# Ledger of designs, part 18: VH-VL binders against Arf guanine nucleotide exchange factor sec74 (sec74)

Target 1, 130 residues: Arf guanine nucleotide exchange factor sec74 (sec74), of Schizosaccharomyces pombe (q10491r548to677)
Amino acid sequence: KVFKLGILIQNEKVRKDRLLSNREVGVILTSSQLMFFKNVYWISGLLDQLEDFKRSHSFSPCYFSPHLTSLSADYIIPLSDLVAYGDGSRIENELYSFSVKQKNQRTHVFSVTNVDELNDWLVKINFVST
Key: E = the ipSAE of ESMFold2; O = the ipSAE of ESMFold2 at other seeds; V2 = 0.75 times the mean of E and O plus 0.25 times the DockQ between their complexes.

## First folded at step 9 (VH-VL; framework fv_praluzatamab)

Design k5 (from j2 with heavy chain S104P, light chain N33W; at its last look DockQ between E and O 0.62; V2 from the best seeds 0.00; counts 0 for: pae E 8.0 > 2)
Fold by ESMFold2 at other seeds, look of step 9:
Structure k5 (fold): chain C 130 residues (1-130), chain A 123 residues (1-123), chain B 112 residues (1-112)
Amino acid sequence: as target 1 above (130 residues)
Amino acid sequence: QITLKESGPTLVKPTQTLTLTCTFSGFSLSTSGVGVGWIRQPPGKALEWLANIYWNDDKYYSPSLKSRLTITKDTSKNQVVLTITNVDPVDTATYYCAKDEGYPYGYDAFDIWGQGTLVTVSS
Amino acid sequence: DIVMTQSPLSLPVTPGEPASISCRSSQSLLHFWGYNYLYWYLQKPGQSPQLLIYLGSDRASGVPDRFSGSGSGTDFTLKISRVEAEDVGVYYCMQGTHWPYTFGQGTKLEIK
């Protein structure tokens, strides 16, 4: 079961002789995993399909193209023993950031463009990780 | 110009608490992502990581020494303090502090080091 | 803790010759970002360590082109294309992908 999907900005910073990089990443939240995709085309298409389905107000099943079972994530974070939280990071260009931390692992930082989307991600990730 | 300098006692007796201070300039622990770590080197032996502290007061300790280590900072004075309790001769080493911009991602780990301070533990 | 194993532990070289130092980790250092958080340091006699290579292959500022790092996952190599007398010292690898940070045991580079 998919609880949320979207495109997030993954924050990355390397040594001072390199520019701060911000990269788009596709994210799917399932009942057991956060799945990450470097190619956001698939996620953008799924978002469009989901919005079309919601507007139809149908009880019919929502079918995605491509089918979700055919997706291979570039990176997976299991939901067991993790926490997502707003970290109080400064907002540039009206970006809002949150962190995902696993025990004994490096923290991952993501940004979105509005507060409601940030809060929805936080609530849903923490809900399914319990 | 970024510099770090270690200070503390040169001779400590077994069972005492060793307190080391890192005083630095050219950067601040108020800056997001910045931290300071401690590394030691027993005479003639390899480097051993001890502890890190970051701008947000996150602290990380070597698991084998965690029960004996405490790291703190004073951002306004550009200082980081490491304490090691119940020292014994095995803790004899040169102690270094170093700048770390590895949190949260660990990109620039220990890029600038202090000169080190030798601490001898003997009765 | 991740064990970092260096070889050789002692490396005598003639000036002008190439040198190669190996570092193996007990677990993959490759992270989602596609980076290996693997570092090389040189400690010259009587000095504190200095950073040579970060992220497995990126040269730190001011480090001569004769130093290069390569490898991914568990196997990493530091190469010096032509050793100079000033390169004498102990070389350490360190990993930062997995907490806690761990160092290799060191490789002492000496002039024959």
Scores: ipSAE 0.027, ipTM 0.658, lowest interface PAE 7.0, mean pLDDT 81
Fold by ESMFold2, look of step 9:
Structure k5 (fold): chain C 130 residues (1-130), chain A 123 residues (1-123), chain B 112 residues (1-112)
Amino acid sequence: as target 1 above (130 residues)
Amino acid sequence: QITLKESGPTLVKPTQTLTLTCTFSGFSLSTSGVGVGWIRQPPGKALEWLANIYWNDDKYYSPSLKSRLTITKDTSKNQVVLTITNVDPVDTATYYCAKDEGYPYGYDAFDIWGQGTLVTVSS
Amino acid sequence: DIVMTQSPLSLPVTPGEPASISCRSSQSLLHFWGYNYLYWYLQKPGQSPQLLIYLGSDRASGVPDRFSGSGSGTDFTLKISRVEAEDVGVYYCMQGTHWPYTFGQGTKLEIK
């Protein structure tokens, strides 16, 4: 089951005083893992399908084409091994950051342009990982 | 100008607790992504990583030494403290602290080092 | 823990000649977006280590062009195109892709 999907900005600090690399990454939150995709065009198609499903006001489950079980993520973080939190990262151009930490692994930092979207990611990730 | 300086005892007896302080200037642990690490070097031997602490109080320890290490910070004093319990002559080394800005964004690890302080563990 | 293996451990060099130092990791250092968190440090006699190369191939500020890093995954190389007397010291590779950070055993570069 998909709890949230979207396009996040992967922050990468290349210099002491600024972010130089802002990569868009597709992200799918399932009941067991976060899935990451370098090709955001594909995730954009899934977002369109989800929006169409919401407008239909259907009580039935949303079905994606292609089926999500057939997707090959470029990177996966299991929910049993992670915590998501706001880390007080500097806000530039109204970017809002949160961190995803795997046990015994480096922390990944992501940004969105909307604080409500930030909070929705945090709430959903931490809810599902509990 | 960024500087770090290690301070602590130069001679410690086996079984005692070694406490080392890193005092730095030119940067702050209030800055997101910034950390300080400790590395040691026994005389004539290779560098060995010990521990890191970051602005958000995240801490990482060498697994082989984790039970004996404690790292803490005082952001207002620009200090990081490393404690090593139950020292042994094999802990004789030059101890360095170094600035790390690689924690979440990974642009460099240990770009600026202190001068080091030699600690001898002997009866 | 990831083991970092350097070779050679001792490297006598004639001034003006090239030098090459190898660093091999027991596991891939290639991270999510294609970066290798591999670092090279030089410790000159009586001095603290100084950063030469970060991310496998990028020179730190103030490092001369004669130093270059290359490699990816498990095999990395530091090259000095023409060794100068000031390049004497011990060279260490370090990986920062995985906790704990681990250093190679060092390569002592000496003038013959």
Scores: ipSAE 0.013, ipTM 0.623, lowest interface PAE 8.0, mean pLDDT 81
ESMFold2 (binder alone), look of step 9: mean pLDDT 93; pTM 0.948

Design k6 (from j1 with heavy chain S32E; at its last look DockQ between E and O 0.63; V2 from the best seeds 0.00; counts 0 for: pae E 7.0 > 2)
Fold by ESMFold2 at other seeds, look of step 9:
Structure k6 (fold): chain C 130 residues (1-130), chain A 123 residues (1-123), chain B 112 residues (1-112)
Amino acid sequence: as target 1 above (130 residues)
Amino acid sequence: QITLKESGPTLVKPTQTLTLTCTFSGFSLSTEGVGVGWIRQPPGKALEWLANIYWNDDKHYSPSLKSRLTITKDTSKNQVVLTITNVDPVDTATYYCAKDEGYPYGYDAFDIWGQGTLVTVSS
Amino acid sequence: DIVMTQSPLSLPVTPGEPASISCRSSQSLLHFNGYNYLYWYLQKPGQSPQLLIYLGSDRASGVPDRFSGSGSGTDFTLKISRVEAEDVGVYYCMQGTHWPYTFGQGTKLEIK
């Protein structure tokens, strides 16, 4: 089951002589995993389909095209290996960041433009991780 | 103008506790992303990472040594302290502290090192 | 723990000639953020280690252009385009993608 789907901004820290790089990543939270997608084209399409579905006020199930089970993640973090937390930092441009600490891996940092969205990600990730 | 300097005993007996202090200048552990790590090198052997501590008190230890290691900091004194309990002659090594910057975002690891201090554990 | 394997372990070089040191990791060092947290250090005789290369390919401040790093994933290379006498010492790779940080065994570069 999918608990949350969205596009996050992954902050790539500057090299000492280079500009900060920011990259969009698609993220799907399931009951067992966080799934990450570098090509966000399909995730953006899924979000658009979900928004169109909400506007239609339809009681029918929302079917996604492509089907969610056909997506191949570029990176997967099992929920048993992680904890998510807000780092208290606000990056300029009204970005709000949180960290996903993975047991044996360097911490991942993601940002959203809305503090309510930040808190929703944190609550849902930590809820399904327990 | 960043410097780190290790201090502590040069000779300890087996079973004793070894306490090493890293005193640094030119940076602060109040700065987000900044940390200090400890690395040792037995005579004639390779480098071995021991522990890191960061500005937010996040700590990481070598798993094989975790039960014997404690790392703490005093941000106001620009100091980091490493404690190794129940030392053994195998712990004879030159001990280095080094600055780690940019974690968790991570671009520099151990960019500036102290001169090192030789600790001998005599049987 | 990630095992870092360096080759060769001993590297005698004639001054003015190129040198190449290999470092292989037991797991990929490519973080999802796109960086390989792979570092090269030089320990000159009787000195502390000094950082040469960070993030696989970026030269640290004050490091001569003759040093270059390359590679991604599990295989990394340090190259010295023209070895000078001051380049002697032991070269270590280190990975910082995974906890714990781990070093290679070292490559001793010496003048033959």
Scores: ipSAE 0.282, ipTM 0.764, lowest interface PAE 4.3, mean pLDDT 84
Fold by ESMFold2, look of step 9:
Structure k6 (fold): chain C 130 residues (1-130), chain A 123 residues (1-123), chain B 112 residues (1-112)
Amino acid sequence: as target 1 above (130 residues)
Amino acid sequence: QITLKESGPTLVKPTQTLTLTCTFSGFSLSTEGVGVGWIRQPPGKALEWLANIYWNDDKHYSPSLKSRLTITKDTSKNQVVLTITNVDPVDTATYYCAKDEGYPYGYDAFDIWGQGTLVTVSS
Amino acid sequence: DIVMTQSPLSLPVTPGEPASISCRSSQSLLHFNGYNYLYWYLQKPGQSPQLLIYLGSDRASGVPDRFSGSGSGTDFTLKISRVEAEDVGVYYCMQGTHWPYTFGQGTKLEIK
C-alpha cells in the first residue's frame, strides 16, 4: 500500500564547510517503508497513474504499473525506526525542509517547494510510522 | 578558545549515583546543530561512548547503559550534566565531555574534548 | 551495535618510516547522502583524544598533512607517510553513521 509518492529535493552534505547543490530524488511512502529513487523520470509516470485512479479512490489501495514488488529502490528506510519533523520554515531557493530521523543512522534532510506538500509528507510519514 | 571541563566526585561508592558536569566556553547550545557528548575510558582500556545531547534537546544514549543514564543541559550556564545511577566498580573510568557539531548535518563528531576526570567506584 | 575492528593492535615503527592502520566495520558506514561517518582519533600518552580525520578522509584543523585517511563502506585505512616521535599514542577509529557511536579497540603506535 502506497500512502504518498513524489519528488523531493535531497540535501547533500559533502563537507562541513558547504552543502553541494541539492538533487531531486523520487520517494514512495508505503505501509512499511520509504523507498528512494535517484532516477526521477519514472516517478512522474507513477504520479500520472495516481491522478488517473483518483476518480475511483475510496480508501482503496492504488495499484501501479509496474507493481511495487518490481520497483528497484536505490535506498529504503523501514518505517519502524524513523520519525519526521520540521516547522515549514523556508530555506534558500524558497524551499521548505523537513528531517527524517532514523534510529540507526544520521538524519536525512529533504525539501519541497510547497508548504502544503511539506505538511502532507510529515503527517503521512508520522502516521504510518506509528 | 573553545574549552570543555569535566567536574564531579573522584570517588563514589557502589550503588550511589554519579553526577558529572561539563562546563564549556567558546560555543553555546543555543546554536543550531551543536551538541555535547560523554565518552569514558576505563584505565588501560578503549574509549566508550555514553550519551549525546543537542541544542534542540534531542538525546541519544548507549543502549547497554540507557536505563542508568540521564543527560540534561542548562544552556544559560553552558553546562551539560550526566547522571549514572547505581554505579559499580566497572564504572571506574576517566570521563570526557566533547563538543559535537554533527546534528543533523555535521561531520566533526567529537572535535574538541575536555581534559577528563577520573572517577573511581570502590567499596 | 556496529563492531569496529582495528588492525594491528600494536604497531612498532621506525622513525621516518610510513605506518598504516586498518579499521573495519561490521556494517557499511556509507550513509545515503554518500558519506562515510568514520573518524580517526589520536590519544597521546597522558592526554585527551584529539580528532585527526573526519568523514573517512578529511583532516581536522591543525593536523599535519602526513596523516591521510581512505576507504569506504566497511574498510578504512589511516596512513602516516613519515612517523615522528610526537605521533606516539593510541589511535582509535569511530563510526558515527549508526547509533550508538562505537569505537575500535585502539592501535598503539610506538617507536621501535
Scores: ipSAE 0.043, ipTM 0.667, lowest interface PAE 7.0, mean pLDDT 82
ESMFold2 (binder alone), look of step 9: mean pLDDT 92; pTM 0.947

## First folded at step 11 (VH-VL; framework fv_praluzatamab)

Design m1 (from k3 with light chain N33F; at its last look DockQ between E and O 0.74; V2 from the best seeds 0.00; counts 0 for: pae O 4.4 > 2)
Fold by ESMFold2 at other seeds, look of step 11:
Structure m1 (fold): chain C 130 residues (1-130), chain A 123 residues (1-123), chain B 112 residues (1-112)
Amino acid sequence: as target 1 above (130 residues)
Amino acid sequence: QITLKESGPTLVKPTQTLTLTCTFSGFSLSTSGVGVGWIRQPPGKALEWLANIYWNDDKHYSPSLKSRLTITKDTSKNQVVLTITNVDPVDTATYYCAKDEGYPYDYDAFDIWGQGTLVTVSS
Amino acid sequence: DIVMTQSPLSLPVTPGEPASISCRSSQSLLHFFGYNYLYWYLQKPGQSPQLLIYLGSDRASGVPDRFSGSGSGTDFTLKISRVEAEDVGVYYCMQGTHWPYTFGQGTKLEIK
């Protein structure tokens, strides 16, 4: 049901002479939705649990605290309303960006700090969207 | 400095196709995030948005007019063209083009407008 | 489509006095990722519209500081702290949160 979770950097330029705005958002990709969270602390905690699980080389299931079913998103985009694509060669301040085009709304730009993570987001979003 | 100017016929007969050209200078549609939109204003009435086109050829149309509108660009000529098919007297308006910069990067919408061109649709 | 409703539609004002124009949207304009995509334009007699306020509250370049925008979500206000003769014209709000972009009906500001 959950295909990926992480923290994205929301990059929005207000004016040409302003620095690119930088805001962290928590993101969970499910089979039908992108879920967004203002509070990144508990998403960061889930990521830390996942990383600890990977380092342990455990064959046991990874259990999250709190349970993922207790999550309440601040904003939801159905995958049926969404197109995500990379900007190709765009790199700014060591950030790799992709665009999210939402039906009937403005396009928004999100970034990560490495290209492998960027590609993983795009691959997984494209995989689960129909 | 940035300028836009609308050109096209001042009088068009019902059922004809209206073609309007926006010629601009001081910016380019090769710049990421940059777009141009068309807005009209019937005499004595409010502004009405028609269509936008962006640097990446992304296009948006007013849903009520979408079947009659076509927007295109020629980046090398700094031109944007709006075509309205099957016009009738309700399409009589002043037509403006305006710079729209620049989703997703900049949030200034229609910051610079052309002078407008009045198009009358009449027999 | 988002309906933008302005009030009042006609606003006679004595020079030097404040003025206030309301704009209400049929849906919230506040997007989780960003801003209230709400804009104010002034169309002076015989001229093209000019941008006054963007993102609900930010003044465009060259706009006098007597103009201010406020509000969030569905209720927005343009205020002029002291109306001058050059401020006459029709004021429009526009939303850019959803396609299609939609304008209010206009508020005609007149001296007297």
Scores: ipSAE 0.181, ipTM 0.723, lowest interface PAE 4.4, mean pLDDT 82
Fold by ESMFold2, look of step 11:
Structure m1 (fold): chain C 130 residues (1-130), chain A 123 residues (1-123), chain B 112 residues (1-112)
Amino acid sequence: as target 1 above (130 residues)
Amino acid sequence: QITLKESGPTLVKPTQTLTLTCTFSGFSLSTSGVGVGWIRQPPGKALEWLANIYWNDDKHYSPSLKSRLTITKDTSKNQVVLTITNVDPVDTATYYCAKDEGYPYDYDAFDIWGQGTLVTVSS
Amino acid sequence: DIVMTQSPLSLPVTPGEPASISCRSSQSLLHFFGYNYLYWYLQKPGQSPQLLIYLGSDRASGVPDRFSGSGSGTDFTLKISRVEAEDVGVYYCMQGTHWPYTFGQGTKLEIK
C-alpha cells in the first residue's frame, strides 16, 4: 500500500566552499519502505493521474498507469531502518527540510517547497513506521 | 584557528577504565552538522575508528568495541569524553580526536586532528 | 564492516616521478544520493594524519594540485603527479558510507 508519493529536493554540497544545485528525487512511501527514483518524470505523470482522478468524481477505483508494483526503485530504505525528523529550518530558496536517519548509513536531508508538505511527509513516515 | 587536544593517562593497568578528554577550540558542537570522533593507532599499526558524537547528541560506536565504549560531550566546555572500560594490553595505542565536518553534510570527515596521546596498558 | 584494501603496502619512488596508490572496498561506496564517501589521509613521520582528498576526488584545503583522487564504487586511486620529498609518509584510505567507518592498512611512501 502506498501512503504518499511525490518529488523531494535532495540537499547537497559540492565543496567545502560551495553548495551543489538542489537535485530532485522521486519518492514513494509504502507500508514497509521508502522508495527512491532518479528519474522524476514518471512520478510527475502519476501525480497528474491522481489530479485527474480527483476531477472525475468517479466511483471507479483510481488505477495508475503504469501499476505501482511494476516500478523498479533505484534505492530503498526499509522503514524498520529509518527515522525521519525535521527542525523546521528553512534553507536557501524558501525550502523546508527534514532529515532521514538510516540505520548504519549517513543521514540524508530532503526538502519540499512548503511547510504543509513537510509536515505531511513527516507525519506519514512516522505513522507508517510504527 | 581550529585545534583539538587529547588528554588522559599515559599508563593504565589492565581491567581499569580509560577516560580520554578531547578539548577543542575554533568551533562549537552547538553548530548544526558538526561532530567529533575518536580514532586510535596501535604502535606500528593502521588507524582504527572508535566512536563519533554529533551536535545533536547522535552517537555511533565501533561494533567490536561498543560494549566497552561511552562517548559524551559538554558543549559549553568544548569537550568530548571517551571512556573505555576493562582495558587490555591490546588497547595500547595513540588516541586521536578529530573534527567531523559533514553530518548531515558529509564532505570532509575528520578534516582536523589533535596531536594524539599515547596510552600504554601494562601491568 | 566494509574492508578497505590498499595496494601497494610499500611504495618506494624516485623524486619527480608519478606515484599511484589503490584502495578497494568490499562493498560499493557510491551512495545513491551522489557521492563516494571515500577519503584519503597522509600521516607524515611523527605527525597526526591530515586530510588530502574527500568524496573520492576533492582536494582538501591547502593540498597541492599534484595530488588527485579518482574512482567510483569499489575501486579508488590516489595519484601524485610528481613526488616530492615532503610527500613521504603513510597514506590511508577511509570509507564513510557505512557505519562503522573503516580504514585501509596504509601505504608507506618512501624516497628511493
Scores: ipSAE 0.191, ipTM 0.720, lowest interface PAE 4.2, mean pLDDT 82
ESMFold2 (binder alone), look of step 11: mean pLDDT 91; pTM 0.939

Design m2 (from k3 with light chain N33M; at its last look DockQ between E and O 0.55; V2 from the best seeds 0.00; counts 0 for: pae E 7.2 > 2)
Fold by ESMFold2, look of step 11:
Structure m2 (fold): chain C 130 residues (1-130), chain A 123 residues (1-123), chain B 112 residues (1-112)
Amino acid sequence: as target 1 above (130 residues)
Amino acid sequence: QITLKESGPTLVKPTQTLTLTCTFSGFSLSTSGVGVGWIRQPPGKALEWLANIYWNDDKHYSPSLKSRLTITKDTSKNQVVLTITNVDPVDTATYYCAKDEGYPYDYDAFDIWGQGTLVTVSS
Amino acid sequence: DIVMTQSPLSLPVTPGEPASISCRSSQSLLHFMGYNYLYWYLQKPGQSPQLLIYLGSDRASGVPDRFSGSGSGTDFTLKISRVEAEDVGVYYCMQGTHWPYTFGQGTKLEIK
């Protein structure tokens, strides 16, 4: 089951002699894992499909194209291995960041453009991971 | 311009608690992503990582030593303190503190080291 | 814990000749989205370690360009294109992708 999907900004330092790069990444939260996708364009399409479904007021299930269970993630973090927490800080360009601490690995930092989206990600990740 | 310096006792008896202080200048633990780590080197042996602490008070310990280690910081004093309880002769080593930059953006690790302090554990 | 295995452990070298040091990890060091958190340090006799290479291949500030790092995943190499007398000491690799951070056992480079 999918609990949330969206496009996050992953903050990273590329090199000491270059500017910090902010890479977009597609993210799907399921009941057991976070799934990460380097190709964000199809996630934009899924978001549009979900919005269109909500506006149609249909009682039928929303059918995504492509089907969510057929997707192949570039990277997966099991929810049993992580804790998400908000830093609360704004980074450059009006971004709000939160951290995903993965057991036995380096912490990941992600950003979104508004605080409501930040809080929704945190609430859903921590709810499902409990 | 960035410097770190270790301080503490040079001789400690078995069962005592060893307290080491890292005093640094040229950077601050108030800076996002910045941390300080402790590494030791027994005489004639390889380097061994002990613990890290970061600007947001996130802490990591060597699993084999975790029950005996405590790392703390005082950001206003530019200090990090490592405590090792119940020391024993195997804890004889040169102890280093080093700057870590990158948590959560950890591209660099231990780019600047202190000079080290030799601690001998014997009766 | 990730085991870091260096070879050779002792490396006598003629001045002016190249040197190569291998570091192998028991698990992949490639972190999500493309970096290997692999570092090389040199500890000269009687000194603290100094950083030579970070992220597998990037040279630290002030490090001569005769030092180069390469590799990805589990196999990494430090090369010195032309060894100088000042290069003597013990070389360590360290991985920072996984907790706990772990070092290789060291490679002692000596002039023969």
Scores: ipSAE 0.031, ipTM 0.667, lowest interface PAE 7.2, mean pLDDT 81
Fold by ESMFold2 at other seeds, look of step 11:
Structure m2 (fold): chain C 130 residues (1-130), chain A 123 residues (1-123), chain B 112 residues (1-112)
Amino acid sequence: as target 1 above (130 residues)
Amino acid sequence: QITLKESGPTLVKPTQTLTLTCTFSGFSLSTSGVGVGWIRQPPGKALEWLANIYWNDDKHYSPSLKSRLTITKDTSKNQVVLTITNVDPVDTATYYCAKDEGYPYDYDAFDIWGQGTLVTVSS
Amino acid sequence: DIVMTQSPLSLPVTPGEPASISCRSSQSLLHFMGYNYLYWYLQKPGQSPQLLIYLGSDRASGVPDRFSGSGSGTDFTLKISRVEAEDVGVYYCMQGTHWPYTFGQGTKLEIK
């Protein structure tokens, strides 16, 4: 039921009186929702497991440890309440951005360092959101 | 230095259309994330948000006033225009324009305001 | 629309004393990743409003540290640790989490 997972960069301006300490966010796309994690440790571990599985060339199912249903997201956006789109802008440090708009709420901008990864996020989110 | 200034008529008759212009300097609506909003304040009363327009021509209106409001911009002139149709004495207020960078790229809203212009609606 | 309720609506204060203003929203203002789009403005007599606090607790540029904001979700507080004569005016909270943006009724801070 997981369609994609990864670590995104939340695009934010510098605050007036401090540096932001949590620009990275973990993201899991399921069949029904986007799940967001402030602590990316769990996502990094899942990404390592997925990469190990790909390198093994096994045709067995990929099993994650811990099981994905045991994760507690810090924030959840239901796909029925969400629109994702690319704005075409390249921000500083060669990041590629896309926007996530919630109904009646402010839009958030996320970035990745690889344009193919950006497009994959958009395609998968829009596919599952229909 | 960033400045905004409201201009328009000071007296308007009921049923007429009120047109207000915000002229600004020190920033541009060609810049991603930048917007301008309109807020009004009847004499002795609270602030009331009216409308916002952003660099990409995204627009938002107060739902209770939406049918009467139109907001437009002219990026080359550094101007934003608010039009209010079919005015009534209840529309008597000081009208402010203000800069907004809180959508979608930052967390500030209305950080710099114009001086305001009083518009009186009476017959 | 989100209703923002301020209390008190009138706040007489002696210079040097602390002051506290409450703002309650009819829905949670907590947005993605823990930000509250809650703002405090001061309108001094005869002047335009000026931003004091953004995101519930962050002071705007040039705002003295005697002003502090706190709270999350639906309940927010602006505190002035030592009121000065120049602090008189009307204080407004505003929410920007939900369209349309909405203001509280205002709290008029006056010198006794």
Scores: ipSAE 0.032, ipTM 0.661, lowest interface PAE 7.0, mean pLDDT 81
ESMFold2 (binder alone), look of step 11: mean pLDDT 91; pTM 0.943

